# Ledger of designs, part 117: VHH binders against p49116

Target 1, 238 residues: p49116
Amino acid sequence: EGPLLSDTHVTFKLTMPSPMPEYLNVHYICESASRLLFLSMHWARSIPAFQALGQDCNTSLVRACWNELFTLGLAQCAQVMSLSTILAAIVNHLQNSIQEDKLSGDRIKQVMEHIWKLQEFCNSMAKLDIDGYEYAYLKAIVLFSPDHPGLTSTSQIEKFQEKAQMELQDYVQKTYSEDTYRLARILVRLPALRLMSSNITEELFFTGLIGNVSIDSIIPYILKMETAEYNGQITGAS

## First folded at step 7 (VHH)

Design s39 (framework vhh_7n9e_1)
Fold by ESMFold2-Fast, scan of step 7:
Structure s39 (fold): chain B 238 residues (1-238), chain A 119 residues (1-119)
Amino acid sequence: as target 1 above (238 residues)
Amino acid sequence: DVQLVESGGGLVQAGGSLRLSCAASGFTFSNYGMYWGRQAPGKGREWVSGISWSSGYIAYASSVKGRFTISRDNAKNTLYLQMNNLKPEDTALYYCARHYTGEWPLDYWGQGTQVTVSS
C-alpha cells in the first residue's frame, strides 16, 4: 500500500475568528480553541487508515488522544493563534481569582503548572523548527497509539503507528540530512503530551461550554459532522 | 496538482549577481521545507540549499556557502535564491523542489531556470 498520509494531510490551516477583540474574553478563546479542535478531528477523519478501523474504534481513539492532538495543534498554530497572548490572559484571570479567594491555592498551582508545561512544550517545538510534514506524522503517531485502555483492533493500530514512525524517519533523514540526531530530538518530546491533563485543558480553553458537557461526550457528535459543518466551523460560516 | 515555476536566470559575468524565484502552487507552501538544486552540463543534479517551513533551519552546499542566500515568503508562496559573486562553475539549470516523501535524491522538481556565468 501507499503512504499513510497524503499531501492533503500535511495541510493544517487554522482560520481564526476575526476581528480579535480589544480585550480577550472567554468567547474568543473558546471559539479559537473549538476551531482548532474541530480542525484536528476533521484531519483525523480524512486519513484512509483511520477510516479503515471503523466507527467504534475511531471514536475510542479520538477520545483517548484528543488532548495530545489538541496540544500538538496549539504548538503548530501558536503564532497564528497568538497563543502567548491567550496564555497571558488566562494567567491574569487566575491571579485575580487568587485575590478574590474563588479557587484553592492547590488548584491554582495545578493549573499554573499545566500552563508552564504547555509553554515549555510549545517553546521546544518552536526551537526545533518542526515543519508541517513533521507535525502531520507526530499527530499520526499520537492518533494511532495502541496502548490506551479499552481499545479494540490494537494490532492494526500498532501497524499504522509503526508506518507513521517509518515515514517520519524517511522524511527527516532525507530533508534534514545534515542533522543526524533531529529525529531523536523530535521523538523525545512526545511523552510530555501524556503528562498534560485533559481536564485542565478543558478548563483553560473550553470554559463556557454548555453546562457540564465534556469534550469526551461531544467527540462522537463532532466525528459524525458533515464536511460542510466542519468547513462552517473552520471558516466561521453558519 | 503540485506546480513549481522558477524564474530569474540569465547570462551574467563572473563576480555578478542574480536572484532566482520559485512560485509554488497546488499545496500549502508554508507546511513544507524547500530546496534549490542545480544540474551543470554533463553532470548529475546537485543539492544547493535548503530551508525549513519557518526559515528556522537553513543549510548550504559547501561550494556556495557565503555567496548564496536562500529565503522564502510564505504569504506569497515564493522561494528565493540570492546568488552573489557568481563563478563560471555555477553555470547550471537551477530547480526548486519540495521535499516531502519520495526517492532520494529529490522527489519533485520544477522545470528550471538557466544560469550562465561567463568568464
Scores: ipSAE 0.000, ipTM 0.176, lowest interface PAE 19.7, mean pLDDT 81

Design s4 (framework vhh_7n9e_1)
Fold by ESMFold2-Fast, scan of step 7:
Structure s4 (fold): chain B 238 residues (1-238), chain A 119 residues (1-119)
Amino acid sequence: as target 1 above (238 residues)
Amino acid sequence: DVQLVESGGGLVQAGGSLRLSCAASGFTFDDYGMYWGRQAPGKGREWVSGISWSSGYIAYASSVKGRFTISRDNAKNTLYLQMNNLKPEDTALYYCARHYTGYWPLDYWGQGTQVTVSS
């Protein structure tokens, strides 16, 4: 009966590494991305409906959707992160890697198309002026996706997704009453998230911090982190 | 997970030969340039050889040029290093690495395979 998300779940504040370097480097980019990923997973684990599904289901859901959650977080935090500057630096490095055939033409094309799709997504969200409440519910719709292969408890997940959709609709109708088609414009952006490769996201943003361990491997550990351990990660205190 | 598994090391006499292999998994092997590096006892890491994704570009460190041959089999996701006329100075742990796609050149390194050249 109660709302799926509370005001606490709408709050999403990324604390950037300090100080910002004069020139972007891999450590700054990877630490910024890692903080965003940890913030996104902490956000998910704080939702009572998510907790109610149980640890195994929680791990399966986050493994299936972390790239979608991370991408929504990139869009939401694009200004705080100076994401356009980060992407430009990555593109410059990638173009230099073409020299001496260090990457195949097909791989370069895949990565460039990924960056282009990411830029388009973030630009579309910026143009729509998506607010914090809308981002919270879009993340909830993505998190409670019942249609990923191998999931159990799909009926309950679908009910939580429908609840997220209904609460987003109620919010948009109340807050943006003059814009009849706003919700439709927002929701048609979501399918693009599933077309973006999690492997490419991992290589672009996480190689320097996770080491040789995949995001899929680290997810269960992040979800099990004590509050003190999590606070250390988001503040950079540990 | 990106996995690089080196093999083929061992003990060999000076003037002998060894062939190292690196089995790659967890990524599309034929999209990346690959490298061999080594670390000798009491020395820093040394780049040994590199090969482009297509084998169109190959380079060697001056210390091994003419003695070592790098090659790859993209169908088998395997990188090779043929080492001929081995010298005691070639004694080292040999590592396989791939070119980094992201912002900074950062290679994924395997566990390594030990090469020891006697006399």
Scores: ipSAE 0.011, ipTM 0.489, lowest interface PAE 9.4, mean pLDDT 84

Design s40 (framework vhh_7n9e_1)
Fold by ESMFold2-Fast, scan of step 7:
Structure s40 (fold): chain B 238 residues (1-238), chain A 119 residues (1-119)
Amino acid sequence: as target 1 above (238 residues)
Amino acid sequence: DVQLVESGGGLVQAGGSLRLSCAASGFTFRSYGMYWGRQAPGKGREWVSGISWSSGYIAYASSVKGRFTISRDNAKNTLYLQMNNLKPEDTALYYCARHYTGEWPLDYWGQGTQVTVSS
C-alpha cells in the first residue's frame, strides 16, 4: 500500500568534504566520490521494498547496479560536486600521464571515451531538467532490475520495478499534462547507463581510496553498516 | 505536514491581469516539479501549467499559452502564475499542486484562490 518511495527518498543531499581546494588532488576526488557512493547505498537500503527482498537479494542487486546508481548520482549532484571541474582535473592528469609515457595510448583513449560518455549523459539530464522526484524513481527503476544474471526472486523485483515505472509516469503526466513525450525523453536516457564500464568508473573515482580492493568486494560490508557509520562517511564526521 | 497556500486572486475585468502566488512548506520544494490547476463552477479540474525544479522546463495548456506565465523562486519556496489578457472563460478557483503517487494517488492541492473575470 502507499507509494514505493517517500518524500525522504526524494531528498538526496550530498555533503562535500571541506571547501574544495584551490588545486584538486586525487584524495579530494576519491573522498567526494566515496561520499556519493555511501549516500547512494544508504538511500537504497532505506527503501522498505528493498528491505523486504532480504540481504542476499539486496547484495546481488546493488553489486549489479552500483555503477548505474553512482552515475545517476553524479548527474543529480553535478553542481554540488562541481563535477565539470573534477572531470577537467582528471583529464589534465591523464594528459600528463601520456606526456610522461606512464600509460598506454589505447588505455587513455578508452578512459577519455568513458569521460565523454559521462559528460554527455550528465549534460542530457541537465537539459531535460530532471528533478529530485524523477531522479529518485529513475534510481528505483535501475535498482529493481530483474534482468541481471544470477538473480533469484525476479518476479518480486519486476513488480517493484513496474511500480516505480507507474509512479514516475503518473508524476510526469500530472505535472506536465499536455507534454505527452516528456516521459519517453527521460526513459530513453537509461540504456546509456549500462554502456558505461564499472571498471573504468572505479579507476577514475575510487583508485587510492579503497586500496586494491574492488567496489564489488566491499558492497556487502557497506550494506551492513550501522546508520551512524553511514552518516560519518557521508558527512566526514570524526 | 505538506502545505500549499495560494493568494492573489480577485475580481478583474476582461483584458486585465492578476498575479497568483503559492507558498509551499513541509517538503523540499526545489526537488519537485509544480503545477497550477483550476476548477470552474460545474466543471472538472483542468491542468493549467507545469514547471520543472530549476525552471528549465515549462509547459502550458493550449487555452492559456501566450497569456499566462508560470515561474518559481526556490529560495522563497514560492510558485507564481502571472495571468495577462484575462477572459471570462478563465473564471475559476486556482490551485497550486504537487503530485503524490501510490495505490490511491493523491495530489497535494492548496485551498485555492478565486479568480473572477467580468465581461
Scores: ipSAE 0.629, ipTM 0.848, lowest interface PAE 1.6, mean pLDDT 87

Design s41 (framework vhh_7n9e_1)
Fold by ESMFold2-Fast, scan of step 7:
Structure s41 (fold): chain B 238 residues (1-238), chain A 119 residues (1-119)
Amino acid sequence: as target 1 above (238 residues)
Amino acid sequence: DVQLVESGGGLVQAGGSLRLSCAASGFTFDDYAMYWGRQAPGKGREWVSGISWSSGYIAYASSVKGRFTISRDNAKNTLYLQMNNLKPEDTALYYCARHYTGEWPLDYWGQGTQVTVSS
């Protein structure tokens, strides 16, 4: 019954906050990250297969994989976001924290290690020159992961993941026919996403969230947002 | 009060090198972390490199890592940026900044020095 993703799901366009501030700050970083997170969840909720699983399953899947989707989005949108500049600004803030003794040495090491892993991941994706179609299907493979604890309908989720895998294989073999090992090079990058802490991602990119609300707690509300509400969030206007 | 004066910019061909200097005055230089940033026309400010007060902690933006080296001379109240293997994409106004211990973002910076890299 037709492909898992349509051309509308391949298009992934991040609109950055405007104007850019003279100096990067927590609010700008948080707004940029929030726009990417909202775009990622809006992308997921638009997939017919995802909708077919039902609201409870949808919420559970996104809660389990939002960090993986977000990280893939960071890699895909790295140039639009000037991600290297954002990471450098965060590192600069960590230097200030070291000088002011605001963070323990262990915490600083954990955060720096996370930034290094993120840079390594984004660089590997850039070197592989991952295209929009490949990103869409990698996100689908991550989204339809049947192995998260507490999931129901795991057989259905597994079927959608297998469908995503098969469609990615077909695309890569047809489009990059002379690179026999391309699919393998792409797929071996995915396990690294699970080594990245969602708690550290939240601290780095979402520190500016009002009320110290966790990403886990807002996911059900983001998934239920109407297009008008979503547009209001990404525009930042009343 | 706080003054930061950058120098050493200029026109250079791709693959070339430049050394930027930042002369600091009006504060105790060796008490503060220092940073280099840059801004190309039509782009926002981009952090380039940072160095702690003691030089014990140094970090670089991914775009310049392996090509640029930040250093400081606390006795001379001077910050340096050694730029090697320059690329056209490095063309920007380069500015020196002192961390203000109260708030992020950086509150004190110089007027900048222009770096233009031709292919």
Scores: ipSAE 0.000, ipTM 0.086, lowest interface PAE 15.3, mean pLDDT 82

Design s42 (framework vhh_7n9e_1)
Fold by ESMFold2-Fast, scan of step 7:
Structure s42 (fold): chain B 238 residues (1-238), chain A 119 residues (1-119)
Amino acid sequence: as target 1 above (238 residues)
Amino acid sequence: DVQLVESGGGLVQAGGSLRLSCAASGFTFDDYSMYWGRQAPGKGREWVSGISWSSGYIAYASSVKGRFTISRDNAKNTLYLQMNNLKPEDTALYYCARHYTGEWPLDYWGQGTQVTVSS
């Protein structure tokens, strides 16, 4: 048995829409987020272990964890995306909506709390200086989560998750031999991903989706796309 | 194909300094943390220092802490090891290394650069 991931799975390069508008708008933010989502799903479907689980299991796993994968992608690509600028634009829009009495105060509070959680997560990952290998394996750990309701092949999923944890451990221990607790510091960041609402992520980043299509409804379609169509979506050429 | 090429070794007197370089190619250098190891005659490989992709996280073996400084230049795909206050015990072949993700999990190590410290 070879490693769970190859060098091609470590490389995770987001291509941003061009040109960047003078002022950020909903369409630019949605296009940027959609590219990251498509890149994340293409990453998952390219993993041999993931393919081996079969189509129905693949769809169920991604539906359960897409928000966790997306959030890890936001943290990994924060600089390329200028994520802080995007979040500032969203906050500005929310403040304007309050002044115009367009949104409830309770909803605004929920969204602002989500933005705070996202910023804290991204800051914690930046402080730990997580590299591409570590991100790839953290994504694999959340992808191969056996504890989502309705899953089949849970024993095999658990084995792939354990393999991801073992390979991450080997990497960290060899790279930082005398830092005994680095792996623990990294892994304790993961539970925070499950505290972030996928519905609020959709509202923040995917409001510009045509036809009010939910992420949950498009996942089976994206997973079945041919490679050329994935490339078109990632580059915005489609 | 991953290639790691070390340079900068040589003969130096105890208390002296050397700067090692490692030129990396065949992979995206800034996606990986890197480390330096060494192997003294008749000894196994010993880890020396590790550095994260952005240089924001660095660790050292207790035997070299305070004397050695690891650094990297991602624009040049180069890893460095600045060695100060060298001791005879530092005499070894020094290797630049990256974790291997192939069929057999092992590290990619370069050919090494020899460091000899005279008493």
Scores: ipSAE 0.677, ipTM 0.873, lowest interface PAE 1.4, mean pLDDT 87

Design s43 (framework vhh_7n9e_1)
Fold by ESMFold2-Fast, scan of step 7:
Structure s43 (fold): chain B 238 residues (1-238), chain A 119 residues (1-119)
Amino acid sequence: as target 1 above (238 residues)
Amino acid sequence: DVQLVESGGGLVQAGGSLRLSCAASGFTFDDYYMYWGRQAPGKGREWVSGISWSSGYIAYASSVKGRFTISRDNAKNTLYLQMNNLKPEDTALYYCARHYTGEWPLDYWGQGTQVTVSS
């Protein structure tokens, strides 16, 4: 049996909407975030181990971990997204909302704390200089989490997570042999992802979605999307 | 498939300099840590220097620290090794490589470029 991920699964390239507007708006932020979410789901569905679990299990796993995958994607693609600029625009909007009494003080505090946690996470990943292989395997560890409520194929999921952990360990120890504690520094970042609110992520990045559309409702659709239809979504082609 | 092609080796006198290049193809170069290794006649393989995807992490073997400089140009898919103050003990076949590990460990490496330091 071969490795959990191939070289094609290490490659993770986000195509941004063009051109970037002079002043950021909800539409641009939502389109950018949607492209990253779609890229993340396409990445997951392309993994043979993931496909082997079956459609129902695939849907349950992605529903449980999409926020963790999305946040890892934000960190990995922070430069191409100009994430710091997007977060600055969101903070500016929140400051204006305080002045206009549009949101409660408690809600604004929750959202600002979430933005701070996100910035801290992305900064820590940048300081660690996480490479493409490391990101791919961190995403695999998150994806193959056997401990989410309602999962039925937990032993197989656990096997794939253990394989991801082992392959990451072997890679880091061999590649960064001079940095004895690198793996530990990387892995202690992962628990923070589970403390991030998926509801606040939806509010910050997906407010441009029309109607009462939730990420939970679109996940099954994206996972069943044909290759041509998926390519249209991530590139913005009709 | 993955291809790594080294160039820039040659015959130089002690105290001289050489710049090695490695042209990478068949994978997304800017996603991977890259390294230079060498093998001297009658000796085992020795890791020389490595560089992370962003150049934010760089490491050197003690034997070359202060004399060699590793760098990369992600736009050109090229890895470099600037070798200064060369010593006879630096004589070796130099190869560039990237790690690929898992249940089936694999290093992708090139055919190498020969560096010979006289005197």
Scores: ipSAE 0.013, ipTM 0.497, lowest interface PAE 8.3, mean pLDDT 84

Design s44 (framework vhh_7n9e_1)
Fold by ESMFold2-Fast, scan of step 7:
Order: C-alpha cells, then structure tokens, then sequence
Structure s44 (fold): chain B 238 residues (1-238), chain A 119 residues (1-119)
C-alpha cells in the first residue's frame, strides 16, 4: 500500500487578500482567516484515506478538529499572514473594549489568555523550524483522531492516524537523523491544540462573517462545495 | 514526475575538493528536508548529511563532519554538497534524496554521481 499523503497534500500555499489595509479591520481579518479555513478544508477533502471514510464520518471529523487544523495553519502561515500584526490589532481592539466597558472582564480575560496560548504555540513551532512535510503529517494526525465522541469507523481512523505517525517518524529520522528527540519535541506540542477554545477562535477571526452562523454549522456545506467554488474561496477570486 | 539529478562527481586526489549538485524537479522543493547518501563499492547505502527546508537544521555523519558542508538554494531547486579534504574512504556513488511521498514502488533517490578519491 502507498503512503497516506502525496506530494499535493504536502503543499499548503495560502493566498492573502491584497492589498493589506493601512489599518487592520474585522473584514480583512475575517477574509484572511476564511481563506485559511477553506484551504484547510480543501486539504482534508483531497486526502484519499479521508474520502474513504464516507461523508458522515468526514463531517464529524472536521467538525471535531477544525480549530486544531486552523491553529496549525496559523502557525504554518504565520509569516504570510503577518499573524503577529493581526494579533496586535485584536489586542488593541480588546483593550479599547475594556476602557469602553463593552465586554465583561471575565470574557476579555478568557480571550487574552487564548491569544497568549496561540502566540506561545506559534512561537514554539517557529523555534522548532517545522517544515511543510512535518506540518502536513501533524495535520493528518489531528484529522484522523479516533477519540472524538460520536465517530463511526474508529478502528479505521486509528489506523490512518498510526500510519501518519509512522510516516512522520520515518521522515524525521531520515531528514534530522542526528536530532534523536526531534519527533518527541514536535508531537508533545499537539495536546495544547485541544486546550484552545473553538468559540474564542470564532470570535477572534470570524467575527466579520455575515449572520449568526457557527463554523460547525457551515462545515458540511464547505465539504460539499464544487472544486471551482472552493478554489474561488482559497484565492479570493470571489 | 519527481526527478533528482546529481552532478559534480569525478576523480580527485586525497586532500582535494569537489562540489556536488542535485537538481530537483516535479515537486515543491522548499516543502521538504533533503539529504545526501552514498554507496561505496560492495557496501550498502550510508546516510551522509541532511538539511531542513529552511537550512535551519543541518546534520552530518560522524565520518564527514568538519569536512563536508550541505547547503540548498530553494530559488533554484538545487541541493549542494561541498566536499573538502577528501579521503580514499569517501570513494562512493553519491545520491541526493527526499523522503518518499509518491506512489509505491517509486524510487526517490537520484541515479547518483560517482566520486573516486585516489591516494
């Protein structure tokens, strides 16, 4: 049997809205985040192993892990997105909201803690200098998580996760052979992704979405999009 | 199709230098770590050196450390191995490689470039 991912699944290229505005606003942030989300969904949808699990299982997996995939995408695309600049703008907005007494202190504290966790995660990944192959396989490990409630085909999902782990191990041992503990350093970063709130991610990055729809509610529709519609969302060609 | 084409090998005297090149095509070069391996006459393949996609992480086999330098030019899709102070023991067919991600049973090692070091 062949490898879990092909060359096309290792490639992950985000196209940002252009030009970047002089002052960051919710529309630019939301458009940038939406492109990354669509790119992440398209990546998952294109994997033969993922397709083999069937539509209902695919929807359940992505709904359970979209925040983890999105956060890995933020780390991988941090430079292209100027993520530090986006986070600074969000922090500035939150500080202004505190002064205007528009949000509860408890909520602002939760959001600020989330931003600090996100910054720490992205910094740790940057320090490890994670390459495109490693990111692709970390996303696969996250996607093929057999432990989410309500999943069918959990045995097959676990086999795909184990295959992802083994292929990542083989790659790291061959590419970074003198760094005996690199794989362990990479894998211990993954549990932090599950501690990050998907609701807070939605507030930070998707506030500009029209209507009161959650990311969980739109995932089935994104996964069913035609290829042309999908490519339009990724490139911003409307 | 994935292709790796090595060049720069040749005959050199002990203490001499050679620079090997590997031209990569058919994949996004800057998404992958790359490595050099070699196969001496009558022996198996031996890992020589590896480099991450960004050049941030580099490793060498103990037998070549301090003498060989691996580098890459992502704009040119090219991997290099600068070999200094060559020894007769370095005589081998040198291969560039990337980790396999394609269809089985495709070989992702190049065809190799012969390095012969005379004493």
Amino acid sequence: as target 1 above (238 residues)
Amino acid sequence: DVQLVESGGGLVQAGGSLRLSCAASGFTFDDYGMYWGRQAPGKGREWVSGISYSSGYIAYASSVKGRFTISRDNAKNTLYLQMNNLKPEDTALYYCARHYTGEWPLDYWGQGTQVTVSS
Scores: ipSAE 0.011, ipTM 0.443, lowest interface PAE 9.4, mean pLDDT 83

Design s45 (framework vhh_7n9e_1)
Fold by ESMFold2-Fast, scan of step 7:
Structure s45 (fold): chain B 238 residues (1-238), chain A 119 residues (1-119)
Amino acid sequence: as target 1 above (238 residues)
Amino acid sequence: DVQLVESGGGLVQAGGSLRLSCAASGFTFDDYGMYWGRQAPGKGREWVSGIYWSSGYIAYASSVKGRFTISRDNAKNTLYLQMNNLKPEDTALYYCARHYTGEWPLDYWGQGTQVTVSS
């Protein structure tokens, strides 16, 4: 039984749509978010432990945790995405929507609170200066979560989560040996991910992705995509 | 402990202005987004405005947009709400709140400062 993740799984390189438009629009934001989501699912699919659980379990795990993986990806890729600029454009669009009386005050509160939760999370990760190895293992801990309803093979999933936690601990203790409490500071960030609404994330970042079809509905398709189809999506090739 | 203390409320006539302040202590103020909310007698809490840690993102409820301005001074650990062209329907107890990763409205909002707008 080798390590859960290899050096290949630590590499997480997002390719942004080019060129960036003069004014940010829904299509650019959706394409950027879709590339990150596709990269995140491709990353998960490449893990041997994940493959070993089987297709049905893989689909169930990703359906349960895609929002957590996506949010970790937003934090990790915040600089390459210019995430602060994207969030500012989303807020501006929401403010224009309320001016046109298109959204209730309660819905605006929910969406703004979600954006502030996201900003606080990204800010906390930036302040901790989370590295690529730490992000890879945090994603693995989130992916191999045995406590989602309806999962099969929960003992095996829990084993992989514990392995991820053990390998993260070993890395942090060796790399940041003078910071005794770093691991604890990192791990206490994770519960916040489950308080983020996947429905609101979908509305903000994936409007227009596939019309009226939900992320939940496309997950099995994305997980089955051949490498060529996946590369076509992340490069924007026809 | 986390403490939020609102001030600056009072009685003002319609069309007037008030500036509210919220003094924060017990946490690193420049790490958190901040909100203003209000509650009129016999009604639930209403979100008014919010500002991120960096001041880079600001949002307002439609009922106050163009009349109210939220701002912060991270060096003073203070949140502000400049209220212009006040209306009788703005009469409420005004609260400030720190960013929260749970339910809205926020139970840990401060004690509030009363704003009364006469017709």
Scores: ipSAE 0.000, ipTM 0.120, lowest interface PAE 17.2, mean pLDDT 80

Design s46 (framework vhh_ozoralizumab_d1)
Fold by ESMFold2-Fast, scan of step 7:
Structure s46 (fold): chain B 238 residues (1-238), chain A 119 residues (1-119)
Amino acid sequence: as target 1 above (238 residues)
Amino acid sequence: EVQLVESGGGLVQPGGSLRLSCAASGFTFDDYGMYWVRQAPGKGLEWVSGISWSSGYIKYPDSVKGRFTISRDNAKNTLYLQMNSLRPEDTAVYYCARHYTGEWPLDYRGQGTLVTVSS
């Protein structure tokens, strides 16, 4: 059969909220992050191989890997998001929380360590100059991960992951043929994604969510959303 | 539909220079790394250069390193190959290429542009 991803699955364009506020705040950060999350979920649901696994498997896969997909999206969209500016604003807020004795020093240390890991990951990806095709296939590799607990259809998921790895290898070897170690340098970055806590990602980027709704809880809704409803969410239209 | 159209080839004396262009359409050009390959008469395909989407990552084989320069203009959807200090052994049809995805090797290459280096 044809390739795992088509050209439409390689294209990954984030539309930022406008206008940008004079001062970065929780609402702008949350809106920006939500748009990236929605774009990432829409990307996943549009893949024919993903659709073929069925609704229950789709929900389980995305629940298991949304933080990895989101982090890859942050790295890919770092410039359009001005991610360094967002992280600096978050750090400033955390430093003010320390000064006001509003948060535990241990918790702030955990959050700061997470921010450091995120910055190192994004810097590594930027130095490798990862292209859109490479990002699409890295996202496919983490999406079709057969090793999360509670998954069914793990043999089919593993086959799709292997297909993603093979197509990425072919592309990298043909495009960057004199750099025999490029693929290895790219793939060794992926384990770092699993070191990043999804609950800390929620705290940093999704604090502005209305009500007691976790990302885990909204994933099934987003995956079932019709295209018109989805477009309204990613553009911020009411 | 993906289209790649090469131009800029011609006859040049040894030691001369040529600039090849490749006009890309039918896909988001800046999402992909691009590369140049060539095929000399009666020989197989030879990889000439690769460039990442942002131009931050560029590679050459030893045969052309220091003489050829790959570049791209994402606003114009165009890939370039500046060839200096040309040698008779550089005589070939030059193709720009994207990712291979099908039954046809280099499905996304164009028709090529001929470069002849001869006195």
Scores: ipSAE 0.567, ipTM 0.827, lowest interface PAE 1.8, mean pLDDT 86

Design s47 (framework vhh_ozoralizumab_d1)
Fold by ESMFold2-Fast, scan of step 7:
Structure s47 (fold): chain B 238 residues (1-238), chain A 119 residues (1-119)
Amino acid sequence: as target 1 above (238 residues)
Amino acid sequence: EVQLVESGGGLVQPGGSLRLSCAASGFTFDDYGMYWVRQAPGKGLEWVSGISWSSGYIAYPDSVKGRFTISRDNAKNTLYLQMNSLRPEDTAVYYCARHYTGYWPLDYRGQGTLVTVSS
């Protein structure tokens, strides 16, 4: 069979909202995060192996791993997003909330610990100088995770994950032949993604949502969008 | 200037029906997803329904699924919400909303129309 991913799946281009405000606000952060999440889901949907699993399985996989995909996307697009600036603005807001007694001390601690874990993850990926090909396969490995509760077709999912791992190994061995332990250093970063709370990710990056619209509830909708409709979402008509 | 003007709210008995309309102006209506959101007295905003720019994708929360129907007429720049089998807990100000990316988050909302479901 052909490769799991093609050159088109290595391309991952985030288009940021324009103009960037002088002072970061919740709307800008939420819009930026929403574009990244949308790009991540449509990247997943474009993979033939993913399509072959069927709609119900696709929905279950993305519901289970969207936070991991999103976090990898944050690391990959950190420069384009000016992620350090966004996180600094969030930290400043939290420090002001402590002073004004708007949030409990326990909640502030949970959120600060999440930000610290996210910063450490992004910094570790930057230090490893992860390239676009490596990011594509890391995303594929987390997408095709057979170990989420409630999944069906787990043997097929496992086969695709193994194929992703094998193709990543082949790439790294050929491209970074002199660095015998590079693959191991990259792969040991992945467990950290599961230590980050999807609920806290929603609070930090998607707080501009109205009412009870959760990421979980919109996933089936995004996965069913037509290509023309998707392109309209990504580019933003105005 | 983006404007969204809701209408069609009113007093209705439990089990009754209402149709809300939202007239959009100041932007290319068929480039945007549209939403209905509501705010009950003393409560926060609650998402009620969403529809893509093409009407190809429509979503509802379980609380209104099967009772409410969202639709749009792109030629008339108008969004609709057909509400059937209304319950007292549906009492709220209903807002028409759009956003830049066409699904969420919301970037503009109208002034709202009051729906009161009372015996």
Scores: ipSAE 0.000, ipTM 0.172, lowest interface PAE 14.2, mean pLDDT 81

